# Ledger of designs, part 72: VH-VL binders against q9umr5

Target 1, 268 residues: q9umr5
Amino acid sequence: SYKPVIVVHGLFDSSYSFRHLLEYINETHPGTVVTVLDLFDGRESLRPLWEQVQGFREAVVPIMAKAPQGVHLICYSQGGLVCRALLSVMDDHNVDSFISLSSPQMGQYGDTDYLKWLFPTSMRSNLYRICYSPWGQEFSICNYWHDPHHDDLYLNASSFLALINGERDHPNATVWRKNFLRVGHLVLIGGPDDGVITPWQSSFFGFYDANETVLEMEEQLVYLRDSFGLKTLLARGAIVRCPMAGISHTAWHSNRTLYETCIEPWLS

## First folded at step 3 (VH-VL)

Design gb10 (framework fv_mavrilimumab)
Fold by ESMFold2-Fast, scan of step 3:
Structure gb10 (fold): chain C 268 residues (1-268), chain A 123 residues (1-123), chain B 111 residues (1-111)
Amino acid sequence: as target 1 above (268 residues)
Amino acid sequence: QVQLVQSGAEVKKPGASVKVSCKVSGYTLTELSIHWVRQAPGKGLEWMGGFDPEDGETVYAQRFQGRVTMTEDTSTDTAYMELSSLRSEDTAVYYCATLEYPFKSGRYYMDVWGQGTMVTVSS
Amino acid sequence: QSVLTQPPSVSGAPGQRVTISCTGSSSNIGAGYDVSWYQQLPGTAPKLLIYGNSNRPSGVPDRFSGSKSGTSASLAITGLQAEDEADYYCQSYDSSLSGWVFGGGTKLTVL
């Protein structure tokens, strides 16, 4: 019998976006109980990420309680950050595989259609003025906006990502790290043709330095200091990296080859 | 906001084809996914097909595959549904409707509906 | 005819509560796909009433609510009014058909 799968969607996303993913899971692992969480859908995905974490936490608790053998998480785009926080704030999660589909794990710095829709006249170079204000931090996308040219403002103003990545101190950091390390596998998926997540290596904990040169995970201070457990997980053999070219941002959950290569092997 | 205006009623003979139009206003066609649903007199709703934004292509219900063609003219913001080899059982009201894009609402449901086009197939 | 099964009719008196069921299978509602509900007044196009199992569009009164459990969904109408007399359709996605499916429709009669 297969472990239950919990799916957490992304920005402006909902359960309908996962029609193909559910089809693939049913074909390869018939009988799997898949729950796509219908919380913070559409425009509600713009709510602050800590608010979303609270809501999703309340939804996953009974599912995890009913599955003593464990559960798997599949978390898409922004949803991957929600799942990062869930794994840290939950003292009793029983997640085996955490599968992150093209999530901006180190943040976002790029001009995308989402940003143009929300802030039509803003460019990535000046969005820091909005995002690093108290008002801006009430929007999910600003919670993981990471301007590499204003890293001091990011570290001071980010109410979510800087804290969850251990880039700024928090009283609960030690407990969050302990909880996150209970995960069985961290499966990272992403690729150069995504077109939305910028830099795409953010899905693998890589990110821009001040010169917009991408530094990979092992060169990041959060990894080197083991701030929330990445170095420990990698040493344990628990981090899986599955990059794939040719996949656009909205296709990660609907590409059969991607599913068979990167997701299917981790759905025990 | 978005409004869908369909072409007028059609009367066709068996074996003919019919092409129904759906004019989009308040939005550009390129920002929408248009789907087609029909309803025979006194019967329920039947999905025929439409543009799937996740796959980037038009998908058709199996029953209509080979008989239906759905096209778009972005210069006039008009979507079209052409049904060929008409039979008497194709007599129905044909609706166009918008399906939400992931970038817009994140939900796939038929939001805005056209007024419907009555197509009567009789000898 | 329909992949999703609805009762052909339901009736209630003004002020009462009525529930309309929508029964699917493992390839649609049971597979986790969302359910939407549409209201169709005589001679008019369908109107979106509920989307994503339980969400109301702007302008839809809170006396309309949706729920989903297992392979089935339900539309509940409280404080029934004469203007609620209409046909109601559920809709979901079916993975075996690779397309959207509608219920057969339920005619609501307000006595």
Scores: ipSAE 0.000, ipTM 0.534, lowest interface PAE 11.3, mean pLDDT 88

Design gb11 (framework fv_mavrilimumab)
Fold by ESMFold2-Fast, scan of step 3:
Structure gb11 (fold): chain C 268 residues (1-268), chain A 123 residues (1-123), chain B 111 residues (1-111)
Amino acid sequence: as target 1 above (268 residues)
Amino acid sequence: QVQLVQSGAEVKKPGASVKVSCKVSGYTLTELSIHWVRQAPGKGLEWMGGFDPEDGETVYAQRFQGRVTMTEDTSTDTAYMELSSLRSEDTAVYYCATSPFDVRTGKWYFDLWGQGTMVTVSS
Amino acid sequence: QSVLTQPPSVSGAPGQRVTISCTGSSSNIGAGYDVSWYQQLPGTAPKLLIYGNSNRPSGVPDRFSGSKSGTSASLAITGLQAEDEADYYCQSYDSSLSGWVFGGGTKLTVL
């Protein structure tokens, strides 16, 4: 018997995006109960991430309660940040594998069609003016906008990412770290041809410095300070890195080779 | 804004092929996902196939695989559906419809429909 | 035979509420795939009425609503009017067929 799998989608996504993933899981792990959460679909994915975390939490509680042996999470794009927060705020989660599919774990700093639709005249260089306002923080994409040229504004204004990464103090930080560390495996997936997540190394907790030079996870202050447990997880052998070239942002959940290489081994 | 205009009615003999066109106006074909749905007289809707923008390829319903070909001419903003080896059971109204791959929606459905093309297969 | 099951007909009087069901299986609605609804007036092309289980396109009155639970979905029409007399189709995605599927359709008669 396999552990149940819970799937959390990304920005402007819905359950339709995961049809191939469900097919792959059924072929390799027949009998697996897979639940694709139909919350905050389409335009509703723009709602503040803390609101989404509350809604997804209510949906996952009964699923986890029915699976005392544990569950797996597969979280795509923005959904990976929702799952990060879920694992921190839930003091009773029983997640074994947290599989993060091309999620901007250290934030986003790049022009995409998502941003052009929302803010047509904005460029990445001036989006900080909108995102780091109180109004901007009411949009999920601004909750993880991380402008490396205005890091002081990011630290002061980010209502979500800076807090869950432990980059700014929060009263619950110690409890959130303890809860997150209960995860069995953190499986990080991403690649250079994604085309949306910028820098693509954000999916592996790497990010730009002030000169737009990418520093990898082990060079980040959040890792060095072990702010939410990355250093501890790495020392436990619980972090898996699975980069793959040739995969565009919308293809991570529909590429068979990716599934067999990076996902399948972690679905016990 | 966007309108789908289909070619006129066709009468074909069994064993022939038919090619139905769907011209897009008010928008660029390259920004739309076109699907084809048919309806036999007095019967329900049946999906035949269409472009899947997440896969970047055209997908056909199993029962039409090998008999149907869907193509696009971006220079004229026209989509085509060709069905070969026609049988009397292929008598139906054939619709083209748009499915959103706009990043705003994320949900798959057919938002705009052409007026339909009646194809009659008879001797 | 359709993959999604709808009652062949429903009827109601003006001003009443009617509900049209759409029953699927574990490979479609039960797998979490969204349900859309289409209205087809006599002699016309289908028109999108509900998408993504419960969302209304611009121009669709709020008396039309959709819901989904388990392997089934429902379309509710309140304040029934004569112009609602039409065929209604549900639609979802089926993973075992790798394609979109429609219900058999429900003819709504306004008495």
Scores: ipSAE 0.000, ipTM 0.495, lowest interface PAE 12.6, mean pLDDT 88

Design gb12 (framework fv_mavrilimumab)
Fold by ESMFold2-Fast, scan of step 3:
Structure gb12 (fold): chain C 268 residues (1-268), chain A 123 residues (1-123), chain B 111 residues (1-111)
Amino acid sequence: as target 1 above (268 residues)
Amino acid sequence: QVQLVQSGAEVKKPGASVKVSCKVSGYTLTELSIHWVRQAPGKGLEWMGGFDPEDGETVYAQRFQGRVTMTEDTSTDTAYMELSSLRSEDTAVYYCATQGYEILRGYYPFDIWGQGTMVTVSS
Amino acid sequence: QSVLTQPPSVSGAPGQRVTISCTGSSSNIGAGYDVSWYQQLPGTAPKLLIYGNSNRPSGVPDRFSGSKSGTSASLAITGLQAEDEADYYCQSYDSSLSGWVFGGGTKLTVL
C-alpha cells in the first residue's frame, strides 16, 4: 500500500532521534515499512561525506530493489547532503519524495555549539583556514563549510558540496544531474528558529553573498545555470517549500504539526 | 564521573505507594535523562518510563500508565519514581539509569545505572 | 513474555566463541532502531556492554562485539572467560509501544 520510507540522520545523531517521526508515520500511514539507516552514528557522523555516501548507498540498494513502486527518503540536517549525493551517484534509484529536513543545502556559515565542541577556539570568521585544508576535508562538517568571504577557497577546496552543487566542474556532472532529476518531489523544510543551520535559508538553497545578505534560490548561479537540475525541477512543479517558524534544530523530526503540514502529504 | 545513588530497601503492603529516589552526582540532572527499569526476582529487565531529552517530557510505559509518576528536583539533582496501588507482582529491584546526550556521541542508551532499590510487596 | 526474543541459556568452554541472538520485529529492530547489550553479574546492576549495535564503551574488551541484520541482532563473545558467566540482555526502542524494550535475557554458563 504505502511506499517504504528510508530515514538518513544528521551530525552526531542515531536512529533513536527519529522515534517520534516513526510513530507519526505509523499513525497516519499504518503498514508503512520505515527503515532508519543506523550507519555513521555518533562520532562516525564526522567521517568524510563521500565515505558516508558509499556506506548509505550499499544500505539503500536492497531496500529500493524490493520496492518497484518506489521509495521515499527523509533526510535530516547533514543527512540531506548525503541524500543529495545518493540521488546523483545512483543511476538506478527509484526515489519518489526526497524530504529534506533543515539541511544546509548551500552550506553552513555560523558559530554553533557543534563547531565549538569540535574546534573550541575557532570562530566562523577563521574556520576557513582549517576546513579548506586537506586535513579539514576529512571531516564531514568541513565538507559543507561555505565561507562567503572566501568563496574562491570554498570552490577550490570543497571536496563535496561544491561538486554536488555543480559550483565546480566534475567529469560526472552530466550523469549526476540526469540521475538527480529522476526524483519525483524535492520537499524542502526549514525555518528561522532552527538556531544551528546558518543562514537558515540554506535549507531552501538560499545563501549569503559577500556582504552576508541572503540571496534566495532563484538568484543563485547554481539555479540560474541549472547546474544539477533545480530550475528544471521547479519548472516541473517538483519542488515543495515548507518553512515553519518556532522549531529548533533538534525538533524537526519530533514536531507533530510540522509532520502533518510538511511531511505527511508526501508519503504516498 | 556520573554516579547514581538510590534510596534504601522498602517493604510495603498491597494497595500502598512507594517512592524511590535517585541522586545524581558528578553531573547536573538538567543535562541527563533519567529512566526507570525494574527486575522481579529471577526475571528480566522491564522499562517503566523516563525523561525524553528531545521533547522535554516524561514518558511512561503503557503497562504502568496511570499508577506511576516520575518527577525531578533539579535543585537537589534528585529524580523520583512513585508507584501506587502496589500488588505482590510489583516486588522487584527498581533501577534508575541515565540516557545521555553529548554532541560528540549523540544520544546513547542506559549508560550509568544506580545500585538498585529492592521493593517488597507482601501482606 | 518479552518483546525481544533471546535464548534462555547459552554455554561454552573457556577460549570458545559463543553468540547470543536477539530477535525483534518490524516495529523495533526491523525499523532500524539501534540495539544495546547489557551484562548483569549475579547480585549487581546491569552494565552497558554494547551500544549503537556495535560500539563498545571505554573499558569493555574487544572480544565482545555486536552486529545487527534485518530484525535480529547478535552479541558475540570470543576467548570466553569464566568471569563472563552472567545474564545478557538486548535492548531496543519499539515504535508501536512508544518505549524501550528488553529481551528476556540469556544466562551464559562457562563449562
Scores: ipSAE 0.244, ipTM 0.718, lowest interface PAE 6.0, mean pLDDT 89

Design gb13 (framework fv_mavrilimumab)
Fold by ESMFold2-Fast, scan of step 3:
Structure gb13 (fold): chain C 268 residues (1-268), chain A 122 residues (1-122), chain B 111 residues (1-111)
Amino acid sequence: as target 1 above (268 residues)
Amino acid sequence: QVQLVQSGAEVKKPGASVKVSCKVSGYTLTELSIHWVRQAPGKGLEWMGGFDPEDGETVYAQRFQGRVTMTEDTSTDTAYMELSSLRSEDTAVYYCATYDILTGRYPAFDIWGQGTMVTVSS
Amino acid sequence: QSVLTQPPSVSGAPGQRVTISCTGSSSNIGAGYDVSWYQQLPGTAPKLLIYGNSNRPSGVPDRFSGSKSGTSASLAITGLQAEDEADYYCQSYDSSLSGWVFGGGTKLTVL
């Protein structure tokens, strides 16, 4: 019998987005209990990420309790950051595979239609003025805004991403690392044709330096310092990297070839 | 507050085409996913098609593919459903129905037009 | 005919509880797709009663509740009132049809 699967959606998204994913799972792993969490849908996805983490935590606890052999997480886009924090704050999670679908794990620095909708006159070069204010940090998208030209502001103002990445000190960092390391597999998925996640390598813990040159995960201070366990997981053989070209941001959960190549093998 | 106002009743001969309009007020058309549902007299609801925001395209029920075309005019906030090669079995009330793309109720239709009666008779 | 099966009619007396079933298959409700419920009063457009299996829109009284189990869903109406006399439709997504499907409808008669 297959372990239950819990799905966490992204920015301006809802459970409806995963109808194709549910179809694929049912075809390859019939009988799998899949729960797509209907929390923080649509505009509510703009609430601060720590608030979302608490709400999703309350929803996943009973599901994990019912599955003593473990569960799998599939977390899309912004939802991958929620799942990162869930794995850190939960002392007794039993997650086997954490499958991150095109999530900005090192942050976002790019102009998108979502930003134009929220801040019509803003560009990526000036959004730091809004996002790194106390008011801006009340919006989820600003919680992972990572301007490589204002890294000092990011490190001091980010109330979420800088803390869960261990880029800024936090009293709970040691416990968060211990909890995160309980995960069986960290499956990272993303690609160059996403069109939204910028840089796309953020889905693989790569990110821009001050010259906008992408440095991969193994060159990041968070990896080198093993701040939340990436180096330990990689040494353990627990990190899976599955890049795929030709997939746009809204298609990661509805592409059959991607599912068969990157997701299906990790749903035991 | 969103309202959908549909065009008036139509009487058509077999083989003709009908084009029903659905005017959006209280919102802009681009913020809504417009779908079309019909109901023959004394029968149940039948989904014909609509805009799927996840795929970014309009999808049609297999039974109506080749006969139905759904279009939108964003300058007038009006959606249209055109059904061609009309048969007597197409006699029905045609509804436009929608949900706000950003509310997370997909695909539940929380706002409905008043309906347009299309009668196909010789 | 409909892909989702509902009883054609149900009846109850004022104050009683009635339930309306919606039976699907492995390609729709059984595949994990959510169920919505609509109420249609005579001569009017349908009104959304329940979305996402069990959630009520603002303005829908808590006498209406939804549930889902396996390949089936149910709408429960408690404290039945004369105003509840209407047609009720379930709705879900069907992967084999790649589209939305409605149940055949159930006429509720309040005796």
Scores: ipSAE 0.005, ipTM 0.540, lowest interface PAE 11.1, mean pLDDT 88

Design gb14 (framework fv_mavrilimumab)
Fold by ESMFold2-Fast, scan of step 3:
Structure gb14 (fold): chain C 268 residues (1-268), chain A 125 residues (1-125), chain B 111 residues (1-111)
Amino acid sequence: as target 1 above (268 residues)
Amino acid sequence: QVQLVQSGAEVKKPGASVKVSCKVSGYTLTELSIHWVRQAPGKGLEWMGGFDPEDGETVYAQRFQGRVTMTEDTSTDTAYMELSSLRSEDTAVYYCATDSYYDILSGRYPYFDYWGQGTMVTVSS
Amino acid sequence: QSVLTQPPSVSGAPGQRVTISCTGSSSNIGAGYDVSWYQQLPGTAPKLLIYGNSNRPSGVPDRFSGSKSGTSASLAITGLQAEDEADYYCQSYDSSLSGWVFGGGTKLTVL
């Protein structure tokens, strides 16, 4: 039979958003047990990411325990970062495929309307003053704000992303790397027409340098130093890159062609 | 598919309170954000309150401040809107509506995907 | 008065094109907030017609299209049909009011 699938949603999202994804899985892999986690829905998605990781961890433990053959994770947008941390902090996870749907894996730096929504008078160039404060780090979105012009502040103040990426030292880094490397496949999905994740290559571990030139994964210090295992996974043949044009941020979980091309092959 | 079923028509006297219910079926109430909108006879739509993405909480329109209370009972998947100190000007059809959740990174505000059938509240003596 | 301004009525003959405007300000449409449009047939609840300035829900014909520029938005209906006769409302978010705002509504008459 098919391995169970666990779905982790994004910012201001809920399980309802994945109804089409569930339909697709049921059509191609009938009998698959799919659990969409109803934690940190809507406004609660703004809670600090480490708090969300703890809650999601408690929810996935019994699911993984009942599936000795393994499970698959499908993690959307901000949820992809939660799943990154789950794979690192759980020394007993049995995840086969980790499918990351347009998640800002190297962080977010974009002059988007969401900045006006949360911080109406701020521009992306000034958001580092808010996000890299203790108050700002109480918001999930600030946990992965990555200002390429203030990398020193990002490295010192990011309570989440800099740590899970191994960009700042942590006592548990060696154990987190060992745990993450147990994943069977890392499936990265994203595209240039997303319109939200900035730069879109962040979904593939690419990111801006100090001049706002995008450097791809293989040019990142995180990869070169193998800080949490990306270089090792790539050498093992365990990283899958599936970019697709023409898909907006809210459509990754409801596009049939995307599902058939990038997701379906990895749901054993 | 989401369905919103509202309570039946009510006739109230000035000064009374009215509590309109909105039963969610097809999906769990906790997966949806409920808003309330009213429409006086022959007039336009007026938002009364609901989820505010800037505050991350339920907010009420200024003109209803102090008179309206919006609550939810997740065990019965039912949302409520209570309006007190009724006046003849409160005679209207009251709608509940859901918005779609969205990624805050998109900067997009929710839109009202599904609407209840409406509840006519008449205030007269 | 409504915060978003719409013409109170518009009319057209079958097959024609009509446009309904929605004029806001710097605190709503001008601040970058998206515009949605709702169709209300006589005696029924409003129905979502356009969301996010220009997107159509499943089941809405491509004769309906939305656009946004500056502090204003427009709903265009091409190939006008008799069943399009309804009230149309625009909606956005207003930061100064901290809430959703609707236009006054436009009654479309199909001649």
Scores: ipSAE 0.000, ipTM 0.396, lowest interface PAE 15.0, mean pLDDT 86

Design gb15 (framework fv_mavrilimumab)
Fold by ESMFold2-Fast, scan of step 3:
Structure gb15 (fold): chain C 268 residues (1-268), chain A 123 residues (1-123), chain B 111 residues (1-111)
Amino acid sequence: as target 1 above (268 residues)
Amino acid sequence: QVQLVQSGAEVKKPGASVKVSCKVSGYTLTELSIHWVRQAPGKGLEWMGGFDPEDGETVYAQRFQGRVTMTEDTSTDTAYMELSSLRSEDTAVYYCATTRYDFYGGRFPFDYWGQGTMVTVSS
Amino acid sequence: QSVLTQPPSVSGAPGQRVTISCTGSSSNIGAGYDVSWYQQLPGTAPKLLIYGNSNRPSGVPDRFSGSKSGTSASLAITGLQAEDEADYYCQSYDSSLSGWVFGGGTKLTVL
């Protein structure tokens, strides 16, 4: 029998988005118990990410407890950041494969219609004024806004991403790193045609420097310092990178070729 | 970081009009939705109107239609509320307050409030 | 009259729990619109306490919690302190009025 799979959705999303993914899993791994968590759906996905982490934690504990052989996580878009925090705050998780499906792991720095609707006159160059306020940090989107031109503000004001990436000090950092390192495989998926995640390399822990030149994971300070275990995971052979062109942001969970290439091999 | 500073107290005669101002700092006025709420002495909060991002227009509570006008001067980041044909029942503290847009309805709560402007209507 | 119904007063002793109800209808809370709560200390502007039914803004103690069920919402205050003596207002949106609505307010007396 296969390990159970837990699915965590993204921004303005719901469990219904994963119907094709469930079909693919059933075809290739019949009998797999798949739980798509119906928490923080639609507009509620805008709630602060630490609040979402608490809610998802309560939902995953009984599932993990019933599966002594381990579980797999498939976490889409913003949901990948929720799963990053879950793996750090849970002292007893038994996650084998953490499959991150086009998630902004180093943050977001790009104009999107979602942010412009919330903040109509803002451009990516001035969103730091809103997002790095206490008011802005009450929105999930602002919890992972990462302006490469205002690193000091990001480090001081980010209540979520800077903490889970170990870019800002936290009393629990050592425990969070130890917990995260228990994961069997970190499977990173993303691509240049996503159209939403900016830079798309954020899905692979790459990000802009102050000149908006993308630096890959191995050039990031968080990797070099091994702040939450990326360098250790890579040395252990536990990080899988699966980039694919031609896939838009809303299609990662409904593309059969992507499933067969990037997801299926990691569902034991 | 958002701060709303309102104009000072006013005393008006019945039949006159009053114009209260609300100066926004910390953000540009165009990034916020400004609403107006009043409170008569010893009474509760009453919404008068405000900018509705879903409609792209200012919307007024029905009981104030025809008597209230809410305007904004983006060059000075100042919002205004003018109430005409004043009656003694209009004696109240008038507040400006900000709300943010949520994606599905623009119906987020009032995060920041001005200090209030006392308007007294007496003969 | 207020569109949302609150009790006019509640009271408790320091350290106790009090609950303030907010009753709406099918056009507001019952239509799925979120409920927010405001605290107004004497002589001050209202302050946002709870938004989105149950969320606390930064700086609000976890002694304050909100919940929603059907056409009604509740604000719970645990570990009651003298500083909590204030007026409390619930708020929602009403689709039939096309506007924001407040409850009539509840005066909390401590002691």
Scores: ipSAE 0.000, ipTM 0.387, lowest interface PAE 13.8, mean pLDDT 86

Design gb16 (framework fv_mavrilimumab)
Fold by ESMFold2-Fast, scan of step 3:
Structure gb16 (fold): chain C 268 residues (1-268), chain A 123 residues (1-123), chain B 111 residues (1-111)
Amino acid sequence: as target 1 above (268 residues)
Amino acid sequence: QVQLVQSGAEVKKPGASVKVSCKVSGYTLTELSIHWVRQAPGKGLEWMGGFDPEDGETVYAQRFQGRVTMTEDTSTDTAYMELSSLRSEDTAVYYCATWYYGALSGKYRFDYWGQGTMVTVSS
Amino acid sequence: QSVLTQPPSVSGAPGQRVTISCTGSSSNIGAGYDVSWYQQLPGTAPKLLIYGNSNRPSGVPDRFSGSKSGTSASLAITGLQAEDEADYYCQSYDSSLSGWVFGGGTKLTVL
């Protein structure tokens, strides 16, 4: 029988967004138990990411306990960051494939409808004033706001992403790295036509330098220092990169060719 | 917030067509997934079809395939549902219903409903 | 006939608990698609009462709750009030039909 699949949704999202994904899994891996977690739906997705991590942790524990052969995670957009932290804080996770669908793994620096809806008078160039305040860090989107022109503020004020990426020290960093390294496969998916994740290479641990030139994963200090295990996973052959052009942000979980190419091979 | 205002009641003869409109305010039509649901007098809700934003296509329930056409005029933020070859069994209240899709959503529930349009098919 | 099966009627006295079932199949609720519930007062459009199996929209009292188990879902109403007298509909998605489906509706009578 196939390993269970746990799905974690994104910002302003819900379990209903994954109906095509569920259809594809049922077609190719019939009998797979798929659980789409219906926590932090809609506006509750704006809650601080550490709060979401705690809630999702409580939900996944019994699922993992019932599946001694392991589980797979499929985590979309913001949900990919929740799953990153989940894999680090759980001393006993049994995740085989962690499939990250267009998640801003190194952060976000782009003007989107999400930001205009929440902060209508702000532009990407001045959002650091709001996001890097204590008040701003109470919103999930600010937890992964990464302004490349104010990297010192990001490193100092980020209560989530800078810590989980090992860009700023944390007492739990060593145990978080040990826990994350238990993952069987890290499957990274994203592409240039996403239109929301900025830069799109953030889904592959690439990001802007101070001149807004994208540096890929292997050039990042977090990789070079192996802060949470990326270099070790790559050396182990455990990182899969699956970029695909022509897919918009809301279509990653509903494109059949994407599913067959990037997701299906990793669902044992 | 989103408001849906539908056109007024219609009385049609068997074999005619009816076109019901649904005017959107509070958001642009392009950011909403508009669906149509009908309810015959004293009966339950029946989904007819609607825009599926994940596929970028309008999907129709099998029962209505070939008789129903759902269109949108983005310049006036108005959605339309046209049902042809009307029968007495098509007498019902027709609702437009939607949820905000845009870049901010991903929800498939029907958060917002029009007031309904009574269509009566009689000779 | 509706794809999702509900009892045609349920009744209760003020202050009591009532439950309304919604029975699906492997192509809808059993396939993992979430269930929403709608309340329809006489002469009005349906109103979203529960979404995503168990979540309440702003303004819906906590005496309304939803749950899902296997191929079925349930709506529970505690502390029943006269104002709750209405028709209730469950809704999900059906992969074999490639579309949204409603239950047949349940008329709740408050005695």
Scores: ipSAE 0.000, ipTM 0.486, lowest interface PAE 12.8, mean pLDDT 88

